# Ledger of designs, part 256: VH-VL binders against o27280

Target 1, 266 residues: o27280
Amino acid sequence: MDSMNVPEVLEIKRIVEESESVKTFIFSWDFRREVRPGQFVMVWDFRDEKPMSVSLIDPVRSEIGISIRRVGEFTDRVHGLSEGDLLGIRGPYGRGFELMGRDILLVGGGIGMAPLAALADEATARGMRVDALVAARTADELLFLDRLEAAGVNISTCTDDGSCGFKGFAHERLLTLEENHDMAAVCGPEPMMFQVMRILDERDVPAQLSLERYMKCAVGICGQCCLDDTGFRVCAEGPVFWSQELSRVREFGRYRRDPAGRRVPW
Below, E stands for the ipSAE of ESMFold2; O stands for the ipSAE of OpenDDE; V2 stands for 0.75 times the mean of E and O plus 0.25 times the DockQ between their complexes.

## First folded at step 10 (VH-VL)

Design R56 (framework fv_acasunlimab; at its last look DockQ between E and O 0.06; V2 from the best seeds 0.00; counts 0 for: pae E 14.7 > 2, placed apart)
Fold by OpenDDE, look of step 10:
Order: sequence, then C-alpha cells, then structure tokens
Structure R56 (fold): chain C 266 residues (1-266), chain A 118 residues (1-118), chain B 108 residues (1-108)
Amino acid sequence: as target 1 above (266 residues)
Amino acid sequence: EVQLLEPGGGLVQPGGSLRLSCEASGFTFSRYWMSWVRQAPGKGLEWVSAISSGGSSTFYADSVRGRFTISRDSSKNTLFLQMSSLRAEDTAVYYCAKWYIGRGFDIWGQGTLVTVSS
Amino acid sequence: SYVLTQPPSVSVAPGQTARITCGGNNIGSESVHWYQQKPGQAPVLVVYEDSDRPSGLPERFSGSNSGNTATLTISRVEAGDEADYYCQVYDDSSDHYVFGGGTKLTVL
C-alpha cells in the first residue's frame, strides 16, 4: 500500500467520451507501481486536487484510466483539457476490491461503475463469471456498456425513467434477479448501495462496497473522510468496505459530512 | 455460542476413503466461506480446501486436488470433506474453519485426527 | 505460489516485547492475519487485516505490515503467550489461503 505522496506530472494520453458528463482520461503508467481496482488517485490540476477512482488498468498497454464526472469547478477545468495536456497524479491510495470465488455480481450506479469496470476486467481475465447490474437515471448516463460487453460481462441495465432496461432503481431490479453469486461488488449513490447491501445480506451474498466522502489528504492524516462511530477513514481503511464493516457505520446510507463538517442527509 | 464440531476422523489404510464433517452453530452458516486446514504431526498449518458461501465454488490445494471433495449442506449447517485415495502424507489433524470475510479464520473447530497407515 | 516466510523460533523474556516477522513478496499490499496456537489446541485468530484485534484480545497484541514484511508484536510478554504463531494471507490471484511456516515463541 506504499504510494507516492508527491504528484507525478503526467501527460493525458487519450480522452474517451463516456457520456455527456463523463470522460475517461488515460495516462501512461509504470506498473512497478501496483494499482488495484477500487483504489483511487488524487488528481491535481495545479490549482486543486480531488480523489478519483481508477476505471482502467491495462498492464499490456501500460496505461491507466481515470473516469471523471463533470460536477463542479475542478471537474469543469479538467473536462476542458485536451490530449497532451498535463495533470498531476499521486497514488494509488486506499483499499481496493478483493476477488473471491468464481461468480461475481457487480452493481453500479452512475459514475460508480468506474471502479467496477476495472474490477470487471480483472475478474474476467481470471476466468470468473461476471454479472453486472448497471444503473443510471437515464439511458444516456449508463456507463461502460460496450466495454463490459466486450469483456464478456453479462449485463443487466436499469434506469429511473425506463429509457433502457428495467424501469426503476438498482435494488428493485436486484430483487427480480434470483441467482446468487459468490461475491458482490457495489458502487454508486449511497442510498442505492445501502438498499443493495440489505438485499445481498438477506441472500447471504458477501459484498464489498466502495464509499465516497469528502477527502483532502488521502493518507489518513486529516480525518476529513472519517466515518461516524467507527472512526474509519475512507481514504485509509477504504474506500472499499465489506458489508459487515459498513453495518457498523451509522451514517452509511443516511448522511455524510460536508467540507465544513456539517451533517448532510442523503 | 459460536462453535464448529468435527467428527469423523480415524484410522484408514492407504488408498482408502474417509468423510469428515463439521457442524456449525451460533452463526449464519450459509453466509460464510468455509475451509479445511490440516496440520501434520509436529508440522505447520496447511490449507486444504475452501467452499464459497453458497457452495457454488470450491477450491483445493494442489496436494489434494482430484482426491478430496469439499461440500456443504446449509439445511444442516454442516461442512464436509470427502477424502479418497488417502496417502500417508495426508495424516494430520483436520480443522474446519470459518472465514471472517476479509478478516481471516475467526472460528476454528477443535480438529479431528486422520491417520493414514497400513 | 505465494510463499510466506517466518523464523522458526523467537525467544523473549517475560515482560519484554516479542516481534515475529512474516516475509512475503510485496506482502504490504496483502491483508495479513495472525494465529496463535498453543499445544494441543486449535489456532486462534489474534490479529486480522494487518493490525486489527478481535474482541477479547489484549492490547499487547498488535500488528503491522509494509513492504515485504508483516510483523506481529506482543508487548509485555507473559508465560501464557508461549505458543506457535502463524501468519496467513488470502491470495486472490491463485485462490489459495497461504500460511507461513509458523514461529515458536518461547518465553524464557
């Protein structure tokens, strides 16, 4: 888990338009620095720094991909960049996903599919059967479908408006699926993850979930990403947690802390 | 109380077969991966086999692959290890162990001795 | 296959600190668990995920993991701590549970 604490300035090798609001930035990567699905990096645009999940890990091409959703000033600036431009990358950080078994279920919502896409690649490369439930508000916000299909992933989609696949939320679609898996990996809006976790627990399916919190240092020092009651630091003990761990976290699926430390309900 | 009980050990001749069982209580058996770990006399711990929570996936150490079969019955909260083509080097205390997801084997049986000898 | 290496034995005087190492290639990227086994008994989990303690274990037991070495530390060693200690990881690349060779801790 030893990571560089100094940003490495890297050239954007390619930019992939995933959706209207999501771009994947691809960088050349020295794989002497190990990176795992579920880990994140700190992206520095020489003004601000934000944590981003690794969505592509390609040891063959010696590349990594970072998928970024346009949601604010920082991401607006980043989305304005072009191939050949520079970004600072430090990391990777955090605990990634652990693969177990032969059959794995991925449940992702929106940009939450980013780390799961990387996990899917690894799982399929290992010969695992991968089923993915991909959720979004609308069809045009569904991410990585072609990529997942090409990897041999069995995809089920759901959208809030019914524009693609099952009309409804991910947990509702999950209830209609009867097959159990050896393990599940979940990432997306926290309310979604909370409901999905409950269903998986009832079905006795071990699950890992990736959390998102305000993060400043990424190295477990500042405490900005601490979870109430447990003292878990999302950047250090996470962002991937087992369901048993999250069951101890009162705030999970209920609220988070904003940068000012205020309680913000989901 | 959380407990794993292991009957079924004993003396068997080389080439013979033996079935071990492990009965679980005090926890939701079907939720957890289970393993068999053995320890030859005076030796260290050696993982033998594992089975996923639902039983759909089984895993074996190279030393026992093709000879041992792990299975489970959720209705009986019982883990099994069917051993065939037993060898002298299979002589060991066999432990069943519960995998605490991501956190090691948190519950162990007391072990049952399997002796393979002519 | 992944291999974990432990010293065969460690000796410590009562009240002193014992350190048991577990070597493995880039073991720092793995979650290491530790087991205590007393003579004639089943193993007992004493440290999991590198440094966390199960309920009921004294604070004297701690763990660390970085680089190529994980370490179990037992402070203020007591006679009752005399046992064999095993490190263990789950190797998800090979789907194997891997144990170290074990370390016999002798309390002098």
Scores: ipSAE 0.000, ipTM 0.478, lowest interface PAE 12.4, mean pLDDT 92
Fold by ESMFold2, look of step 10:
Parts: structure tokens; sequence; C-alpha cells
Structure R56 (fold): chain C 266 residues (1-266), chain A 118 residues (1-118), chain B 108 residues (1-108)
């Protein structure tokens, strides 16, 4: 059954409270619809529809998980749901992460760890060595630590307030880490990703970055998908991009666009 | 010494096939996007194909899509171009080139001539 | 299909300044790279990201990019600068790397 353009109504099987503000909603999934780390789905609450990254891909249990941070009316309504309640799911959509080599670095900020947690599971299953830099504002907001440890991931942490691990920004912590990875995968706030990308480029580490902020436009219904007036489209060509694709986009990390399409500073 | 070597090439009939290779040394091959760029006799540079550092993303010029296949083998530090259904218009010197993010094609091979003629 | 336009030739005397243009629709928003190719040789990168020089290139090679025109500038031209010069960008709409047609620099 092809459900990519029509939402399939699915029952919430389980809810995992990842933090005070983040829940993972787990659904049964027919893996004839292949799902790859870094792809996303559209979540429909029968009133509105938003893109969300897949954070759990479990073909053995026939399950997917979608991690959602409470940040507004849509996510508040979804966070109020219980096991057994229904949501519509379309997808998956987008270009996922490409794994290469034997050693991978993951750099995640906040909810950006969601697609990286799925990638970590795949990388460890392939026998890769996985290092993860997990960043948040506070210790209570560090996501997926127990899951990553159980998967055999080597974790480094940083928090803006210093409550766990390195005190400071993710890119500052990255400067203190090993430089010898075969590749990196990065997801989080765009200013963080820009700074991390610059460091990885200087180290000649191939990097893939997921641009979470444009996922609302998964099927091309939102002009905010473009990063500038050249027509660079996150939804059609991402959400995962190689760092060299993003280095050609002068808007990335330097400014954003408002609903009218005007450039505004971060 | 940073180097790209293209030992393939040769004369082939229209409709024929040829596989080019490019062996890299002096840099970490698996970290870079690689491309093939060709130059017909007396003409300018024309990009042919690119492959991502991990090999999962491939890109082709319209003139070769469906006929050429780019691939790489990081264990051999080697880039490949499998050419099929060759035409006279494919006659060119074929260069392999390393893409350095933020700097362009910074390392080029010396090129190898492919001639497609009866 | 994105097109880059270069003049087919430029002639200068030794010691003069050569300017080689690369025209493209809104090229000022692209990163432009420039390559030198001497007869019978592979191309060599001489300017990247519009205006940056690779290590080992003399200061007399420089570049600029704004509006619809990128320019490679070679000051105090020497006989050894005689070559073909190509500009290049990446075009998102086609996923292609695009080269200009090339400019032959002749040093009289």
Amino acid sequence: as target 1 above (266 residues)
Amino acid sequence: EVQLLEPGGGLVQPGGSLRLSCEASGFTFSRYWMSWVRQAPGKGLEWVSAISSGGSSTFYADSVRGRFTISRDSSKNTLFLQMSSLRAEDTAVYYCAKWYIGRGFDIWGQGTLVTVSS
Amino acid sequence: SYVLTQPPSVSVAPGQTARITCGGNNIGSESVHWYQQKPGQAPVLVVYEDSDRPSGLPERFSGSNSGNTATLTISRVEAGDEADYYCQVYDDSSDHYVFGGGTKLTVL
C-alpha cells in the first residue's frame, strides 16, 4: 500500500517521555514502506500537519518512533494525547543520511538528536564506531543518552549552563574532541550547525547536516523551504545535505527568511 | 605527493563500452566528493559526473545520464567511470578531479584520451 | 541549464593587468572558482570562492564577484600566465557543475 501522499491514521502504541518537553510517539509500521535515518514524516492531528523527524526505526518490532518537542499549539495538542489515540502519518519523505567509513561523529543539539539517534542505531548495527556529541541548554534537556549508551555509542555532552559535561556551545566542545572521524552527521539549531560545519571543513571531515527548520514544507506547499532566492529547496533536495552543498548557500547560518520571504538576521 | 592518475582510455567504436579509473594518493580519498570532467579536442571543460564521499549520491550531466555510471572504491582509493553506448560526441580527454569544499576542484589528474570513432 | 559566458580571448602586454570576465544570471550570489590551463596540461585552481588564492599563487592573481559578473584579475602579467582560463560554479537547479566556455589569455 502506497500511503506517501495520503495520511494513514495510526494508533499511538506507546509514549516515551524523553524530557519535560520532549515525547516519543511509537507506532506500528509496515516496513514495505522503507524508512531511512534522516527522513521525516508529516504528522496530522486532524487539524494541522507538521513535519517531524523519525527517531526510532525498528523493523524487528515493526515500529517507528517520532520525537516531538512541545513548542506551540500543534505540539501542545499532540503532547496531550494518550496511548490508543490516533494521529495521521504521511511519508517518509526526504533524503536520509549516507553512512561511510568505520568511524562516525554525531553532533546533535536539542531535538536535533532525534534523527541522529536513529542513525546511531543503524551505524552500530553495521559495526561502525560511533561518537556522539549531545548538546542542550541544560542537563535535563540532553536527549537519548541511555539509548545511545545501550547502543554502544561513545558520548560526549555539553550544556550551555554547564550542568552536565562541557560548559558552552557544541562547536566549542567539538574543538576539544578527536579529529580523526571518517564522517560526521549534524542536526540542531542552524547557527550551531554552521559553526560545526566550519570546524569539520577545516579538519577535512565529510559532513552531512539536517536542516530541521524547513521540514514543514515536505511536499512543496511552503515557500519557506528555500534558503535564498536561488531556489535551494530543503524539502526537495534534503533535509540532509552534504556540507559542500551548504557552503554554496550564503544564507545558511547567517540569516533566515520571514513568512514574506525577506532576509532577517538570526 | 598528492596525485590522481587515470590509466584508462583508448579507441572505441560507437556503441561500445569503456571503463575509466582514477587512482588517488597523498590524501584521504574517502573524505572527498569526486568528479569526472572532460574536454573535447579544441573545446572547453565540461563536467560529466560527481559522486559523494560515501558513494551513495551520484550526479550526471544530461548528455551522459543513463549511459555512464560513476562509482568509487575507498579500499583501493579509486574512482571509476563506466561508459556505455558511446558516441562520437564522447571523444574527449577525461580528467578526474577532487572537490574540496569551500575551494572548488583543487586537484586534477593529467587526463586520459577516449576516442570514439569507426 | 545555467550558462556562464566568457570572452573567447584577452590580449595583454607583459606588466599590464588582464581582466577576464565570467557572466551569469545573478552570479554574485554564487561561489565562483577559476582555473588556469596551459596547453597540453590539466587545469589548475587559481582562485576559489570568488576571491581567495590557493597556497603558492602569487598576489597578482585576484578575483571579484558581484551582480551578474565575476572577474579574474591578473596584475603584472608575465609570459608564464599565457593560458586558457575557466570560471566555474555549482548550479542547484540542475545539480551540475558548470564551466564557462574559457578565455585564452595571450601575452604579447
Scores: ipSAE 0.000, ipTM 0.454, lowest interface PAE 14.7, mean pLDDT 84
ESMFold2 (binder alone), look of step 10: mean pLDDT 92; pTM 0.946

Design R57 (framework fv_acasunlimab; at its last look DockQ between E and O 0.54; V2 from the best seeds 0.00; counts 0 for: pae O 12.4 > 2)
Fold by OpenDDE, look of step 10:
Structure R57 (fold): chain C 266 residues (1-266), chain A 118 residues (1-118), chain B 108 residues (1-108)
Amino acid sequence: as target 1 above (266 residues)
Amino acid sequence: EVQLLEPGGGLVQPGGSLRLSCEASGFTFSRYWMSWVRQAPGKGLEWVSAISSGGSSTFYADSVRGRFTISRDSSKNTLFLQMSSLRAEDTAVYYCAKWYIGRAFDIWGQGTLVTVSS
Amino acid sequence: SYVLTQPPSVSVAPGQTARITCGGNKIGSKSVHWYQQKPGQAPVLVVYEDSDRPSGLPERFSGSNSGNTATLTISRVEAGDEADYYCQVYDDSSDHYVFGGGTKLTVL
């Protein structure tokens, strides 16, 4: 356990440009250390450290992938790296997704598709039927479409501007889909997840959702990622939660707390 | 009040068949996976079968696969277990159980005794 | 098949702390649930997801899970806590719900 808290310096094996703002960094991985879809790692660039979801799990190639969206100083530095450069990787941490049933619905928005892509690979490998609703603001921000298609995933797309697929939001597209699934996994902007969860609940579809919060230690010590009223730590009890758990979380879909503890509305 | 009611099981001869039912109330039945768990006299708990919320997916313990069939009727809020080719080792109290989270069972019926004996 | 191992019995004096273990290969990577069963009654969920308590359960009941061992801890044990306790996990590789053999807790 202690060894998991020490960053391992790994060489970037490959870089995949997923979109203008998203890159996937591939690392060699020793699978004696188990990793599950929905878990995250702490990425250390020797200056700062940020939590990132695992988006690729390939035991055959002994590789993992971490998809990172360019959003700030840390990610700017990381996006400036090249193959062969080094990063510190600590983890994996958190609770990942559980697969249930034989058919599963994935609903993802933007970079939220990262952990779901990994889940899709596992589900399809198990012979599950996988339907994915992939949402983004525009067509060029849709992630992992080719990868999902190659895996045998049935894809439905949704874009805010209608540049690809359904014009509108993910929950609106979901309302037009009548088929129910044994389980759903959801990840993306929290307002999206909130609406999607409500619809799934009305349809009596069990759902797991992956949350994002400010995270510092990743080991349940600092409490920076605690959810109000529940005491849930996103890094320890999450980041994947069942809908029943999130129903207890008042802030879900409404606000988050910044590093200073200030409420920040979505 | 959340409740699972199991009508009486009964005595059946080896090779015989029996259908168990479990009526749910106090919660949205169609939302939850359901399971059957049995307990032989003086023994521990053994999972028997599970069914998805929509009924499209069913799972069975190796010990009952091919002999037992789990099903559900959402219109009646009822879970079923059709048992065939019954054996003496199938003798047990059978519980229906409601799925909670993380594949835990938060609500259990009081159980019904099934005795397989010649 | 995945196997959970529990001690057959644990004895504790009233007011003391009882610890019931559940062993399994890499059980720390699984979600462990615990059930209490009194004679002639159905099982009752007392701990789920390793350490969470259902509503209505006293704080005396707690759980932990790491490595190859999960533990149910009952502090300030009362006579009413005398029961059989079962751990349970889900084995993803076989799609089986797996119960431990159960532990009889005797309050002396």
Scores: ipSAE 0.000, ipTM 0.484, lowest interface PAE 12.4, mean pLDDT 93
Fold by ESMFold2, look of step 10:
Structure R57 (fold): chain C 266 residues (1-266), chain A 118 residues (1-118), chain B 108 residues (1-108)
Amino acid sequence: as target 1 above (266 residues)
Amino acid sequence: EVQLLEPGGGLVQPGGSLRLSCEASGFTFSRYWMSWVRQAPGKGLEWVSAISSGGSSTFYADSVRGRFTISRDSSKNTLFLQMSSLRAEDTAVYYCAKWYIGRAFDIWGQGTLVTVSS
Amino acid sequence: SYVLTQPPSVSVAPGQTARITCGGNKIGSKSVHWYQQKPGQAPVLVVYEDSDRPSGLPERFSGSNSGNTATLTISRVEAGDEADYYCQVYDDSSDHYVFGGGTKLTVL
């Protein structure tokens, strides 16, 4: 039925300030609509609707959390809301992460750590060994460190400015870390994910990557392959893809397109 | 074209040992988890064992745990199954299979028969 | 351990639709995969992740999964579809891959 796909209007139950620029909004949730780490919801502020990743999945308390970084007009308005205010939520949508093996590496850049925090909770609950590389521009933007520590995750950090942990990019830090994981899960800025994917491919570590661009692409489209301007590629519904799926997507990590379809640098 | 080839089956006595191999070609072997799946004559498919792409994790069905050892050699593109303490119930065609999205198996060898009898 | 239940056999006339079921406790929360096996041959993946088809498989093969039942549907069956069909899941509580007992599809 059409009525099952409309946004459900929910009260903001709690707001957690994760950093100067990131807040987690917590809602009551009926888990008959199952939610998996890496899936997304559409958040409606009664003017615009934007996809957002789920960062907290708590069936016991019947709660979900959605972490939102202040980056523009929509997110500015949402950050101005208080507990008790209303938002429309529909979903979840998309393909989430799948856990495999007993030893997982998480690589998160900025807000990309949000879906990985949810995945870390599930992995540790299964008894997996979890290593996380948490990256940001500055120390104040490293997300979920206390939560990951409490879950038993082995944390490595890096910051572009060196204010915490390794000074440099996530892929540079990754080169200094243990190579022997059963799988990896990666989420963050697309240039970071491309570099991380290349290293993981060389190490023969299967990786799942969550792509913000394909998150939007997957919202109203089911089963359709993406097409490059040239060459062959095969795409599956996202936002989470295996690295072997992405190796056929020529533009991944190399450029983006403006609204007129022109190739532009990242 | 992807291919899995399983030489090394045969007839063994109860309590005996046998090592199966599976040679992979046409894909990057080291990137994929691999499994052994068996099928006793006239019966259905039964998963036996799995190994992670780097070899750091191994998994076994309860029926073979402690008797079978899965391993791999990425330099030779080869998957192995060391079977020991063999029983008549281990008689089956043994397939190697390549992991696919969602923990499916998309490429299978043609299988090799292992017969355990006296 | 997790158990998958399939009917032992299904018979359909050529051109009709075959439905092969796979029962399991809360199977709707798992990814279900389907294999076709002809006599003397290795299994072939025909549906994965409930409803997706591998490259080269005709649209006649489709799948669904909800609640306690997953279903493989073969439309416009042909004589060449006569085979054994197995469902399979991964059970995360045991770290086991589990196959159903198989269903023999007969095309009369």
Scores: ipSAE 0.006, ipTM 0.490, lowest interface PAE 11.4, mean pLDDT 84
ESMFold2 (binder alone), look of step 10: mean pLDDT 93; pTM 0.949

Design R58 (framework fv_acasunlimab; at its last look DockQ between E and O 0.63; V2 from the best seeds 0.00; counts 0 for: pae E 5.3 > 2)
Fold by OpenDDE, look of step 10:
Structure R58 (fold): chain C 266 residues (1-266), chain A 118 residues (1-118), chain B 108 residues (1-108)
Amino acid sequence: as target 1 above (266 residues)
Amino acid sequence: EVQLLEPGGGLVQPGGSLRLSCEASGFTFKRYWMSWVRQAPGKGLEWVSAISSGGKSTFYADSVRGRFTISRDSSKNTLFLQMSSLRAEDTAVYYCAKWYIGRAFDIWGQGTLVTVSS
Amino acid sequence: SYVLTQPPSVSVAPGQTARITCGGNNIGSESVHWYQQKPGQAPVLVVYEDSDRPSGLPERFSGSNSGNTATLTISRVEAGDEADYYCQVYDDYSDHYVFGGGTKLTVL
């Protein structure tokens, strides 16, 4: 009966090199503590703590995977770790994705594919048809393609520079796709998600989107991840939101607040 | 005003058929999943069937699978429930319900009574 | 099949707090929704996603969900709150919407 609020020190079981900037750290996990795609954990390297998405959920192997992009001092330290090293993990936290229907669309950008990869595994295991639009700046930044393909996901790629798939942004590629799905799940840069949501709404496709905000406590207490006007806490009411909810959030796709509470445009 | 209207209820003999309809107004009907939920006299709520916003996917309770068919017409903002091989235990008030967030229903019709009796 | 268990009845005096429970195996990992139904009327959504409240509903209505029990809390109960209350989840394994048996709330 371990409290979800207490960091558990876990050994890195394996490290998967996903790209030049992204690694997946695999841990043994006791699935008496359930975890859902779209939920996040707090990763503690005994100096600092950051929220990270769960990208792999494997009840058979009793493992979870956490994908981390190298973006700063904390992630630099983590990326310097090796198999057998230790990290503190607490969680999972937040609301994950809900699967609806038989035919779903995943739209992911960059590291945003992390939670969607986990969702894809669940959806395909349930016998759902999964289409995934995977976006990145360049071909070498596209994530989880082999994994998704192995799971039976129908993949469409797009890159900003055209080095792989459609040349352009995810929402532009989406406009070229005619088929509607029972639901969509979206995760990536917020400007991308904003545009994708608009298209999905116009097409009357129910959509869930995973937001990223500065998080401190992860338990809905500190308010650092509160969204303007609504009071939604990304760590508690999110990070996965329905499009209907996000339509009420003024800042969505426009700005975020930094650790000092200042508005920072996207 | 958001509204769901349910005509089509009535008395039918066991083994008979009946088609329920639910007309939606006040919201973009084609954007939302829809469900039928029934309530036997003096009993609780029981989910019957659901259909995706685009109508591509349908779901049924085990108790009605193979006998009931859910469908929708976006041009008419109407939800349908075709019931066949009706049984006495199908006697209930049938509600159409609009999907809201997650798996919740925020709008319900007034309900229509279906009585299956010889 | 997934089963939700509610007490058949709960009684409360006006101005007091009513708590209606909904039991289910590991229900804390599910999203629970609550409906109010008055006699001769259709159900009304009062709480969704465990603790969120629809617009127009008074703050007296709140929800929580953890472990094996979800709870609908109605503070400062009024005579008008007398109704049947149903919890509801979605079972991913059976693809069924599942309702509890309902709880009759009586305001004394």
Scores: ipSAE 0.868, ipTM 0.930, lowest interface PAE 0.6, mean pLDDT 95
Fold by ESMFold2, look of step 10:
Structure R58 (fold): chain C 266 residues (1-266), chain A 118 residues (1-118), chain B 108 residues (1-108)
Amino acid sequence: as target 1 above (266 residues)
Amino acid sequence: EVQLLEPGGGLVQPGGSLRLSCEASGFTFKRYWMSWVRQAPGKGLEWVSAISSGGKSTFYADSVRGRFTISRDSSKNTLFLQMSSLRAEDTAVYYCAKWYIGRAFDIWGQGTLVTVSS
Amino acid sequence: SYVLTQPPSVSVAPGQTARITCGGNNIGSESVHWYQQKPGQAPVLVVYEDSDRPSGLPERFSGSNSGNTATLTISRVEAGDEADYYCQVYDDYSDHYVFGGGTKLTVL
């Protein structure tokens, strides 16, 4: 077993309440282990282990942040922790986002904005123009708006219920936005990402999309994070894929797999 | 069949001009960034220029900036390199190359020789 | 600007393993791609994103990237692997594509 499979036990340095249901847990990090936006870590609470995206990469303070939405038993337990408590972290794993060109469009749904917030920081630091479409079900679930604004990101919002910004889905708002970006990065619910990818493909904008699948080993051995048709493993060849990779994948946007590997609808 | 075809280059005098073309087939040309990469006789690969899928953004190696202009015509599936103020050190085989995931190049033309000589 | 350094040559016996290095300042933070070029031919992509293989490439071609060094590994080398090998990155700061100087692999 190599060192990527052994969690390092780290102290929670700081907790940021991003919303009622989302907290960012901040840890000291030795950046000789490089972390790229779009990579993930496995978070271990000494009972169970789940993949989580890195949302803050701060080499100046030697910190990383991991944003976690409360959605079930594991995340309920983690949300109950305090500064000074311990978590196991292994990683980072996976292929991160790759920047290219002079301007970028970010499209994030819900917690999917977490890795895109990290990417926005890197893109603005490199002098790119950054536009972000931040989507959620309701206004209280829009994430990272102040942080993105402070970084100089041009923000558009949409909510399903219309409580903030455009009323409707992210892909509907996208149709009203400028079409001429050099690239895009997309992360959120897979049905949203599928619709957004179709529009970006029609506009000939190269896009990278971050997928979330069930995973166990994080190094590509167990096969539980595989995509149909290509054999790509989300933990090894992803979680970030270019849109031309995903256009060959039948399952994207149509179904997912349970822990036993059975097809289930979205 | 996915192909990039660079018609013959040529001999040109120092200070002269030459326009290269690269015809694409077998893929949706307008969706990809494209590049020119050159190789002087007996030397390694040297990136020359790139153009975004929509043609909005162009990029040049320092050695050619201000002298070369990359362009594309998606109606003809064709990439161009307008070379001006040519120097002897521009003598090389010029390849067109198709962008691939990870910012690599997966499809290359056979190359066309440009010779800058009196 | 950003520089990639490769050894000019590597020699290996048939059936042995060849390792071709590509050095760069913090290259581990870059995605590294590798090309094979045989005499008189265009380059062929053999590894991308540090360690991924294009469809149809044999498993004996592999790659790694960490710290200041990326490595192309060719196991069970065959005479047909004799070629020049180039590494390449995209430099986000300059928006330039950068190639290494190339490594001639000789199979004895």
Scores: ipSAE 0.249, ipTM 0.686, lowest interface PAE 5.3, mean pLDDT 86
ESMFold2 (binder alone), look of step 10: mean pLDDT 92; pTM 0.938

